# Designs tried in a protein design chat: VH-VL binders against q8rwq4r167to367. Part 16

Target 1, 201 residues: q8rwq4r167to367
Amino acid sequence: LALEDIDGSPSFLEKALQFIEKYGTKIEGILRQSADVEEVERRVQEYEQGKTEFTFDEDPHVVGDCIKHVLRELPSSPVSASCCTALLEAYRIESKEARISSLRSAIAETFPEPNRRLLQRILKMMHTISSHSHENRMNPNAVAACMAPLLLRPLLAGECDLEDDFDGGEDNSAQLLAAANAANNAQAIITVLLEDYGSIF

## First folded at step 4 (VH-VL)

Design d16 (framework fv_umesolerbart)
Fold by ESMFold2-Fast, scan of step 4:
Structure d16 (fold): chain C 201 residues (1-201), chain A 125 residues (1-125), chain B 107 residues (1-107)
Amino acid sequence: as target 1 above (201 residues)
Amino acid sequence: EVQLVESGGDLVQPGGSLRLSCAASGFTFSSYEMNWVRQAPGKGLEWVSFISSSGSTIYYADSVKGRFTISRDNAKKSLYLQMTSLRAEDTAVYYCAKYGDSLEYWSGPGYFDYWGQGTLVTVSS
Amino acid sequence: EIVMTQSPATLSVSPGERATLSCRASQSVSSNLAWYQQKPGQAPRRLIYDASTRATGIPARFSGSGSGTEFTLTISSLQSEDFAIYYCQQYNSWPLTFGGGTKVEIK
């Protein structure tokens, strides 16, 4: 239901994604630059009150933050804990060609159809933005940095961690290092999915 | 294959009414904005009306405002134009036109990727 | 409304020659401009959108350029099938408006 309302019409998320693809490609820092939080909350409320269409004169940074708001508020991550584990295992393969093939297989074979559809839809928008990096200054790595935490939430929460040699319950520095490594892994995974979008989807 | 087939064009007297229909196939009709565009004999293209994918947003050219009504039936994959108080100046081939694929679920101004063959409306005594 | 002006009204060109068609907007339309081709007795066909993006299936000899108020459609090596009327259209603001058309004819 993330992309469609109960009546089958396009959801708030789908409309916002379409807006960014159409009018966000030339906006410097799109998806990275934050809009005023009160403006974002106002626009979300206006949608609920019947302003259900985005027009060309909307602020692209507000629409970008509306996408992030929806993803943050989803009851479950677009990519589940088990799917994150599958992506992380595929990403750890050192051969570039084998890594891409394993990521393709992980997505095709382990993702429930609604999760695969949602991830692919969001990545399509992200791929479009990164394809215009000369105009917007948002290359695949930059787009991944902004979006990965919202797409791979279980990975950042440590729910996908298969390492059992970490024993730093009282070590705050070790916890911060683990969190940084998880964030780097999430960004790297999304970056590969963007750079090789046509080979993976 | 995408197809748009218009019907309903006829010879009518000034002050008369006509209802035009456009039957769509080959794409997800409920995902795309639809328009009517007309062309008077020997003249250029003139945009007439817009309707969003859901039917919630509707716009008209000033020349037809208050006389024409655009509507759609997503279940029947059909677009309509109800024309009233017709004038000689309304004589034209009326085209049904679909917004481009990059504009799926978009409710602002847009361009067209597919057009129907047109249906001729002649307003004359 | 934004007024779209196309020039020339008629362009006479020999097959194999380059044709350059101009479209001017009365105010900025950014890159929100499309080009259509219409042959006698037929519906218009899309050629270019977003000022310079060639539609799927349109030959490489067709190219669009420009932004803001000045736009150009270029047909690099005119084929016999390219003799038609060409229209530009802005989609930056309501109402949608078209140019008056440029007729490309033989010689």
Scores: ipSAE 0.000, ipTM 0.467, lowest interface PAE 17.1, mean pLDDT 86

Design d17 (framework fv_siltartoxatug)
Fold by ESMFold2-Fast, scan of step 4:
Structure d17 (fold): chain C 201 residues (1-201), chain A 122 residues (1-122), chain B 107 residues (1-107)
Amino acid sequence: as target 1 above (201 residues)
Amino acid sequence: QVQLQESGAGLVKPSETLSLTCGVAGGSFSGYFLSWIRQPPGKGLEWIGEIDHSGYTSYNPSLKSRVTISVDTSKSQFSLKLSSVTAADTAVYYCARGFEYDLWSPYYFDYWGQGTLVTVSS
Amino acid sequence: DIQMTQSPSILSASVGDRVTITCRASQSISSWLAWYQQKPGKAPTLVIYKASSLESGVPSRFSGTESGTEFTLTISSLQPDDFATYYCQQYNSFPLTFGQGTKLEIK
């Protein structure tokens, strides 16, 4: 389980999210700035060896990278390929009011409850961080850019049902452009979910 | 294909503000961070700061009190202002696009502008 | 801040030589390192990213390797066009930092 261990206790991910909400709000570049790779690997190993609590003197950037590590290592994306397709289709609606309504419906009707709960939990942490942008310099768009590739992996992998018709041949520049477009779409979708969190969840 | 082009005054007087603009063509601002990097004559490269399409900025701590980066998405431009300049600020100034496939992590630079020399002299 | 140290500062070599330039990080940066080539009067151009990935259009004689905090750029058979200054850059942590450069010059 992503948010709870088998015995119902909070998972590593849930504890890390709570830490960021409590101690990360005033940290400049939180969720974007990387910590030393060795420190992140050490902290993950310490958790596995029984150091299961985050104390107030932990490095917030290390804890932020622990969250990203967990999300990248999840066997399945928080949002499945079919759910990503549903979100992308809803996002492409030009009317903002219709877009928000369609995103709400897509989440309510297509997401399995555990996936909806996981996405909502992560967005809650992200919303808390972006609400303190004056101190941490991470506005909603910045937080969304940071986290979207981890939440919408199938969209970046090109696994959506929408036609993949990219003219530009086999060139590496075409691959870079496709990756950028996918990242832009993921960021934009998550930004709407974040900004209209209360209307959607 | 992305093209970056710096422009601005090549001579700035001590104590005044250095102002440069970078024009971006052939690509979207969204999904990337755009940076300013400088190189004093005969010296190495120093990262100044970054901006994205929404106006999110972060700056090298060594320059943070003097640097402001801004974006104008309607003109496909971003700009650098560095206040209170001294002879130590004489350098070639580059704009560059940051890129990394995974995560919103720190990045390398895949496209660079040609650079513009700014001399601080009275 | 992560400090990047390059060695040697100047390397004299002949066409056809195998040359190696080293970059050392003051702390772990995993594979998050890029190499740039800069010719006089020109902007740097990307050669290697993610320690060992060759940038599109760069000749295959260029290669990168990593071992802990030590990174190496190798040119297997120097061509005249390769004489330039080379810079490493870490992108594990902000602020982004560069090595001081290695000038590769004709012997």
Scores: ipSAE 0.000, ipTM 0.473, lowest interface PAE 14.9, mean pLDDT 85

Design d18 (framework fv_siltartoxatug)
Fold by ESMFold2-Fast, scan of step 4:
Structure d18 (fold): chain C 201 residues (1-201), chain A 121 residues (1-121), chain B 107 residues (1-107)
Amino acid sequence: as target 1 above (201 residues)
Amino acid sequence: QVQLQESGAGLVKPSETLSLTCGVAGGSFSGYWLSWIRQPPGKGLEWIGEIDHSGYTSYNPSLKSRVTISVDTSKSQFSLKLSSVTAADTAVYYCARDYGPELYFGTFDYWGQGTLVTVSS
Amino acid sequence: DIQMTQSPSILSASVGDRVTITCRASQSISSWLAWYQQKPGKAPTLVIYKASSLESGVPSRFSGTESGTEFTLTISSLQPDDFATYYCQQYNSFPLTFGQGTKLEIK
């Protein structure tokens, strides 16, 4: 659904991902830097009006924000709360080899096939960008920082079990710390998925 | 819990290099971008640049030819070097953490106290 | 670069007043605007993000609105602790840019 229109043609998301892979690899700060929001909204509307192809002269930052727009507007997260919990449990394994193996198993065993395909497709684009970090300044960690909140929304919303607090820290400072820890975990998980993309997918 | 603290020489001679360090305590800066921001006396704020824990940087184009930001994760610190300074570089220099957990990259939730750097002979 | 213009540069008001500070972007930034409060000799603190979202721990008398490229920060009933300089900041595009500041002072 997200990658194909009803007639089987590539979706807006799929076309935007292909554009970034082809034209975004040498763009400094790709996926991190924001484009003009009016241009992003205009380009989304143009697609709906029949301008279905991205041309080589499109602004890569606009196309990057189109990807973020689509992911943000999905009715449910690309990775569900239960899938986020499975990824977090796998990530907590101290051994790197066991961690990678557990992440692979978690994805294979808990993800519905459409969600697995969507996550893999997005990570493929992200992996391509991070593989050109010398040109674009976007290493795996930087790409993960930009994209993890869009991919692991339930983790950031506190829907995964992260209970470490004694209840006495329910003030504002404790909430900010919990949010920072969740963001760090989300970024770290996505970073591992990018660095070991070929081993996991 | 998270606290940022600037340190470095408060007086720099014209044409020399300004060098400051920011120590990060009480939490990981993995998952966040860390920025340098300056404020000349009696004036507004100017963003200098940012760095992540892996050493990837982005600099304000107005300062790019003179700025280098680096990170030392083993010491939980990051540093600013600004070359060829003039009196116009006299300012309070702040380090700040970019707020990242809710798709709100580019806002600063924690700031250091600031350190005044005066450029004078 | 996106230019942020604040008005007024100085605003004099009394405790209990409703005050409004305005910030205008030179081009569209959608809702990607933050407001900071800076007291003399101290670092800025975040008050509002995403144009209208109140930062945790900030009193409910603070609010933000947006209309096109114009943004406002409103304090509904001014308290002594609110006298400070306020800065807007866009984070739609790099480089990140700030307004020149509005100094809110006692009338």
Scores: ipSAE 0.006, ipTM 0.458, lowest interface PAE 13.4, mean pLDDT 83

Design d20 (framework fv_benmelstobart)
Fold by ESMFold2-Fast, scan of step 4:
Structure d20 (fold): chain C 201 residues (1-201), chain A 121 residues (1-121), chain B 107 residues (1-107)
Amino acid sequence: as target 1 above (201 residues)
Amino acid sequence: QITLKESGPTLVKPTQTLTLTCTVSGGSISSYYVHWIRQPPGKALEWLGVIYYSGSTDYNAAFMSRLTITKDNSKNQVVLTMNNMDPVDTATYYCARYGRSWYPLTKFDYWGQGTLVTVSS
Amino acid sequence: DIQMTQSPSSLSASVGDRVTITCKASQSISSYVAWYQQKPGKAPKLLIYAASSLQSGVPDRFSGSGYGTDFTFTISSLQPEDIATYFCQQSYSTPRTFGQGTKLEIK
């Protein structure tokens, strides 16, 4: 339940996502610019001690990093290895329209409902930020670059089952190319999900 | 190294069906996309269609009514079938691999040598 | 269908010259452009992909640039082995479409 506490109330993650949607849209470099690590840890600790509201005077960069902290510390990736494989397979379809349709189908057919809800919720916030890029300087590709490693971790870790010419490479250069491909594929997949959010969800 | 080779008849009569086979070596067609592209003598390249690793296909609308692309993963072969051939279909036919690469990197990185198909009585 | 209009249709240049070929898409295609070299009787050879990325093994005198609708392909210092026909191609949408080609000759 990443979005709800055990009593059904909004979780730390859900409240942080709402804050960014309300107060982060005009902040230059939101989600990209790092906050002080000690301030992020302090704010997480304060939440656990009962300061469960994000008020308008919070530092948006701290709240953005709180979101990243939660995603990084989740017991399992928001998108599982098998779900990453399904997304990568759909993404590799060359026709843009067929790609979008296949991504929609992959999400509908392979994602457990809690994982789909979590991914959709995070993408909603990311979509809101990228739609205000003239104010915050964060277009869909920039937002995807910041968030993709946290959402598609199994793809970056090489845990996906999809065979690629370079995945089993014996040369160091082939292995480096495979890693670069994985990183850029993760960013590209999230970019498409953001740009075509309304068509996919 | 991955190699692609086209094979099939080099002479086809008008109204007949063309069947070309692309045989792939050094890689599995279950792991990438194979496209068919043709080039009339002295003219530009013309994309015909693709078969994805999943077996799904996309065709150029100009040929869709008479074009079929299929594959057999166990034989590592892709087959193009085109009905109702006309003299204007005279061209060199290529199969080509789309190399899977990072976004937005889309490219035809390996091509067959091409096979000239002449449509004449 | 996205139309790729290539210019010029033919070009004569001397060894050592800087050669530029242009390609215009009928609609925005971001960076989804590749450039190919084709010698008589041979299959096309990929030189540039994603508008500006050099294919491995291709000499660095070849380069590409552009975004949206206008793209350029450049040979910084023409060599004798570069005489060929050059084609641009978009991979933004189906069908994939090619330019008409630019025939490059040495004078």
Scores: ipSAE 0.000, ipTM 0.415, lowest interface PAE 20.1, mean pLDDT 83

Design d21 (framework fv_rolinsatamab)
Fold by ESMFold2-Fast, scan of step 4:
Structure d21 (fold): chain C 201 residues (1-201), chain A 122 residues (1-122), chain B 107 residues (1-107)
Amino acid sequence: as target 1 above (201 residues)
Amino acid sequence: EVQLVQSGAEVKKPGSSVKVSCKASGYTFTSYYMHWVRQAPGQGLEWIGEINPSGGSTNYNQKFKDRATLTVDKSTSTAYMELSSLRSEDTAVYYCARYSRGLYWGTPFDYWGQGTLVTVSS
Amino acid sequence: DIQMTQSPSSVSASVGDRVTITCKASQSISSWVAWYQQKPGKSPKLLIYAASSLQSGVPSRFSDSGSGTDFTLTISSLQPEDFATYFCQQSYSTPRTFGGGTKVEIK
């Protein structure tokens, strides 16, 4: 739960999120455009060696990939398998108004506080980016497409109970379809959380 | 358990250098950055710089970059701050303080040394 | 550099009083402020960090509030051992910077 360091100072993740909110809003393709892998790894190592602050002249795409690196390397997903299941159940409600209400309830009732705070913090940055889509070309769907797999990892790994009836082991084409459905569900859930951020959080 | 013990008070002449030590115990020395902060009599706190004991990398407050040198001796779990070209305005209590390091760590200064008074006078 | 402006410079108070100290950052530091207590002749002691995280062993009468640029330390019912100088510090960026300090003294 990398939002806060163990002792309460801003983590590498928190500093990177703040950098993107301040310097990333006008950058076309922010969070989607990849930086050089070696540059990202170098910047992570520099943090460990004492360059703990992101300066205004940093490459925003490198900082964006640092965020993704942290989320990928977390020992546990920001949203646990049971929380993913709760979000998926809420998302499947047909009425938009009931869906939003159920997503709010699922987050408030099932998420441990650290997981809720982490998800809300990341969504705040994502919401800021998508609110500047005229400048950066990243609307809520585009931001969700980039970030949802990192936030709802158990859903993509087939660890959610609502997907337990699918047998993905026998047919490679069926496995690809299941993976596509999971990715679409993750993107759709995060898109709703972004579009209705003020109603849900 | 965690303890930072600094060297004793120093009286120095203008233009000389001072080297203050800070011996750490009760924790893994290389897991925390060591920072140096000073306080002139009756004044506020001023950050001098930090050192990562694991790799020896340093970062300085620009005000002190040309005069301060931070080092560590991992074998004795001791950090050192050397300040050169001393002036009367460098008269202050100098503190070492630990700070979490690593990709995800950023503790505020949770443990401080007792302070070392450096007096610069002719 | 982020400047931390602390007020008041001193306050005279009696045991049982509510004491409020404010700290303003020159730019947003989110919630990343730490508060320290310093008694004469002693090192600073960490009270609160990451806005609202009370350090182990610190009494619950100490609390803080604020986000962005404006922060407040509150002592809800001042005790004899609380007469000291208090400092805020931004833990957001390098160089680490401190407020000028607030001396809480006996009325």
Scores: ipSAE 0.006, ipTM 0.463, lowest interface PAE 10.5, mean pLDDT 82

Design d22 (framework fv_umesolerbart)
Fold by ESMFold2-Fast, scan of step 4:
Structure d22 (fold): chain C 201 residues (1-201), chain A 123 residues (1-123), chain B 107 residues (1-107)
Amino acid sequence: as target 1 above (201 residues)
Amino acid sequence: EVQLVESGGDLVQPGGSLRLSCAASGFTFSSYEMNWVRQAPGKGLEWVSFISSSGSTIYYADSVKGRFTISRDNAKKSLYLQMTSLRAEDTAVYYCARKYPFSGYLRSYFDYWGQGTLVTVSS
Amino acid sequence: EIVMTQSPATLSVSPGERATLSCRASQSVSSNLAWYQQKPGQAPRRLIYGASTRATGIPARFSGSGSGTEFTLTISSLQSEDFAIYYCQQYNNWPLTFGGGTKVEIK
């Protein structure tokens, strides 16, 4: 119900996503430029108090962070630990064509419908932004870098690990390398979903 | 209103143990990475430990590794620091600090801090 | 670990004057650098993040600059409430590290 209110009207998140698609495509560094959390919380609070529409003169960077705020405050990750595991297993397939096919199947077959709809909706906005990279300087890799930590939180926490790390606590250097690899994997997975959006959704 | 309230600071003898708690309110605790930062009396800030939102990823400063254990209970909205084999140099005010949510993968600056709880290790 | 060095250790200034505080990293931290203000008996308060972005509610007299290894916090026209200790922090690498602090005190 992240995208819709109880009465079926567009939610705060859906309205923010629409705003970015309409007014964010020409904004340099959109989704990368961070606003202060207090400023974002003020705007979220204004929505709850009845300022339910985003006007054309709003700061796109604040609206972008409103999207991130909503995703961060969800009680569970948009993509669950089991769904992250399915995506990671599909992504590790060596053949590009088989990888895309397996990612499509993982999303269609393992994701609960609300999670699939939420991921698809967010990726649609991200795809729109990356398609205007000549104006906004945000290519698919850059957009994925900004959004992957919010979409694939369990992967960053190591919950999607295929048990490759035998010594989880003893080697600090291995821990730092594992964290970097998890971040790279999250970004790479989202980048593939973004670049091949039409083939996967 | 985001609030972090620490408790558990006490006077303990060298070699002793102590558990610190941090109670969070005003935000979805289970969605945020948390840290412990300490400050010895009259000295600067020192990062102590990091825990991911799920509790699966944990890092420690070399000075406390093997002696301190960070943990969290998302249902109770609480962060903990179990301290063992305490030394005089562990004497400090211990702060609970929330990682800024929109910057970096696991590393960032801190947007909210608790008031701190004083731990004194003395014979 | 990345060592953060702040200078000077103590800066004595009069109200209305400009204060310039330096923070140096032992290796590049890009723009992943934050500044905090701490008053006696209080927890640190964030001022600047990303080397140059002011946190919400922080007066315009506070400004940050720099990238890589050299960073500066400037307080123009110091007010009485600005006398405090200021810390820089890098978040580019584990472990997270802070500078030793610069105490800004009244002349």
Scores: ipSAE 0.000, ipTM 0.544, lowest interface PAE 11.3, mean pLDDT 85

Design f01 (framework fv_belrestotug)
Fold by ESMFold2-Fast, scan of step 4:
Structure f01 (fold): chain C 201 residues (1-201), chain A 122 residues (1-122), chain B 108 residues (1-108)
Amino acid sequence: as target 1 above (201 residues)
Amino acid sequence: QVQLVQSGAEVKKPGASVKVSCKASGYTFTSYWMHWVRQAPGQGLEWMGVIDPSGGSTRYAQKFQGRVTLTRDTSTSTVYMELSSLRSEDTAVYYCAKDFGSDYLPEYFDYWGQGTTVTVSS
Amino acid sequence: EIVLTQSPGTLSLSPGERATLSCRASQSVSDSYLAWYQQKPGQAPRLLIYDASSRATGIPDRFSGSGSGTDFTLTISRLEPEDFAVYYCQQYGSSPLTFGGGTKVEIK
């Protein structure tokens, strides 16, 4: 599921992103608060049965969870393992100014066009939400915490070249520490992309 | 020049049905949603429903669900509002109104038809 | 459903005066998705303002909208003879779309 269906009409994801941008900006805890699981499952099922339109009376928390469901179910991560490695390498630069420039270059030079467009589209919605944090209580760090695991899946799965090369299984404490570091890095990377959205895209 | 032209006044008896037309011109008919709004004598505006002229999909206010049917004919750029099981409280002016943009979410109404008076009396 | 309450019900003013019309929502209107319409006797409503403060095409700059959340205002800075009419607010932040009861601006 990309941003448009095979016939060129807006996809379920694109329609859900537009809905959140239009109706989600003033909703406290949007993207963080879970909707009723039964409501989310019903709405996803309706989409699969051909009801791909969101009406303006839908619960924004349900639509937010639908976005997460779609991203989780994508066959491949919006950001590939090699692209995650490029982002992580750029992010590890200590100077904030150099870090932002390196992230901009990494995205422009290493991302395939469809992946860059998909990531930029999702970040646009996330940036819109975080820009209304006074109303919705979701600052860039909070939005990143909710969305980073869905966007940078290879980083969290340990598929990036800059992660420690483990034998796996025998040292559970080292694996847990590596996983926690990866999650923190994913959140931090997405936070920078949101805070400096206009400088990077 | 965008124009919405509605059919003429109707007088109906209780229990009958009425079908009002709204013919659009001056824009791409299938690109904009069309709403129906009514106004009882001396009262305010009441939203009834909306139709997407491209796919024919509809959404209705719960109060009218089961009694109102919105349809369209793309060959004549016309939308129709049919209201069944008429009661005296359905006496009103019925307006069609164009949604502002090429969007699937209902919003504000940038152009209105002139209105059709429907009187329900015995 | 969001209930919109307009006040006052009637404003009696003279040409040249400023009119201030209020619209209050029973709950917050998302993204200030609120419009204002003008209606003269025997005519269809005419769009004046959308998104709380954006003036529609062809509408004179004496009309302005403001507000957010639950409190919205339509201001006519200097009434012209053609401005005496009924004004309705409308929200499109949630279903069903709802209108206020109207404010009649009449000649004193």
Scores: ipSAE 0.000, ipTM 0.456, lowest interface PAE 15.1, mean pLDDT 84

Design f02 (framework fv_belrestotug)
Fold by ESMFold2-Fast, scan of step 4:
Structure f02 (fold): chain C 201 residues (1-201), chain A 122 residues (1-122), chain B 108 residues (1-108)
Amino acid sequence: as target 1 above (201 residues)
Amino acid sequence: QVQLVQSGAEVKKPGASVKVSCKASGYTFTSYWMHWVRQAPGQGLEWMGVIDPSGGKTSYAQKFQGRVTLTRDTSTSTVYMELSSLRSEDTAVYYCAKDFGSDYLPEYFDYWGQGTTVTVSS
Amino acid sequence: EIVLTQSPGTLSLSPGERATLSCRASQSVSSDYLAWYQQKPGQAPRLLIYDASSRATGIPDRFSGSGSGTDFTLTISRLEPEDFAVYYCQQYGSRPLTFGGGTKVEIK
């Protein structure tokens, strides 16, 4: 449903991803710089009303925010809570080679195929953007920072098993620290998946 | 408790049209695609088409294009299948079936209606 | 379109025996998006297996699916009286969605 319409043709998300790959690679701050919220919502609405093609003269920042809008509005996360846990466990391996191997294994063994395909498709676009960082100023870490909260939603929502090394502070302070650690972990995991995209997928 | 309840049996003459209903309950109706599958007596399953209950958009198998029309009514959580220009070979049990729908890609059918027998004779 | 061929058309077996049902695709099924359904006389089909090998909720562990690409198998390790039915495979790897012709598992 996210990648294709009912007739099997490319969906709104798939068309937006293709647009960014074709026209977004040289745009500074692509995926990071926000477009006008009203313009984004109008463009989404125009798609529903029959303006189903993105032309070369579209604002790339609007199209980038359309991608984020679709991912944010998905009822279920591209990566489930159990899959997030598997990725987090693999990521914690200190050896880089073992970490990459474990991430590949976790994705191949725990992800339902539709989730793996959606994640791989989105990461392909993100990898394409980060591979042009000298032109667009968006390295893998920067792209991951923008997209990780939308891809690893259960990790940010506290639905995954997290180690609690600190609990001596007030409840509020401990809760904020846990949230910050989850966000850092999500960004780090997506960064590795981007940097080693060809080895993992 | 997901349920798909279809309308009763129909007997039609050649050239007539038939409209079968499928009422959904126990889940968010607009969140999952609804497929229609038929089965002629003693034969296998044949996919006819699918409808997105949210937007009302449809896709049909080429064999049925021009004869089948899928619609829905979100206020009653009901999907309809209308088949026109009926022939004797359209005699079959017609099923509605809910797409699992992971929100990413079309999937398998996790729930089916009980079936509606349509007989086209004489 | 992907054509699914099920064999044999009929399996005559006794309770307690192992049933092995084949489903062959005319071309590779993307991501092994293949499901198996059971249909008893007068009833709608019931989902057994999805994604080639994942057992649906509530389905007994005697049912298992295997295979990839073009060759898929449904295995019932020890037939119970209620397992005598018609079984259909279905692919959802590409449009249009297609079903196999069915295999009838009947009492010998």
Scores: ipSAE 0.167, ipTM 0.678, lowest interface PAE 4.8, mean pLDDT 89

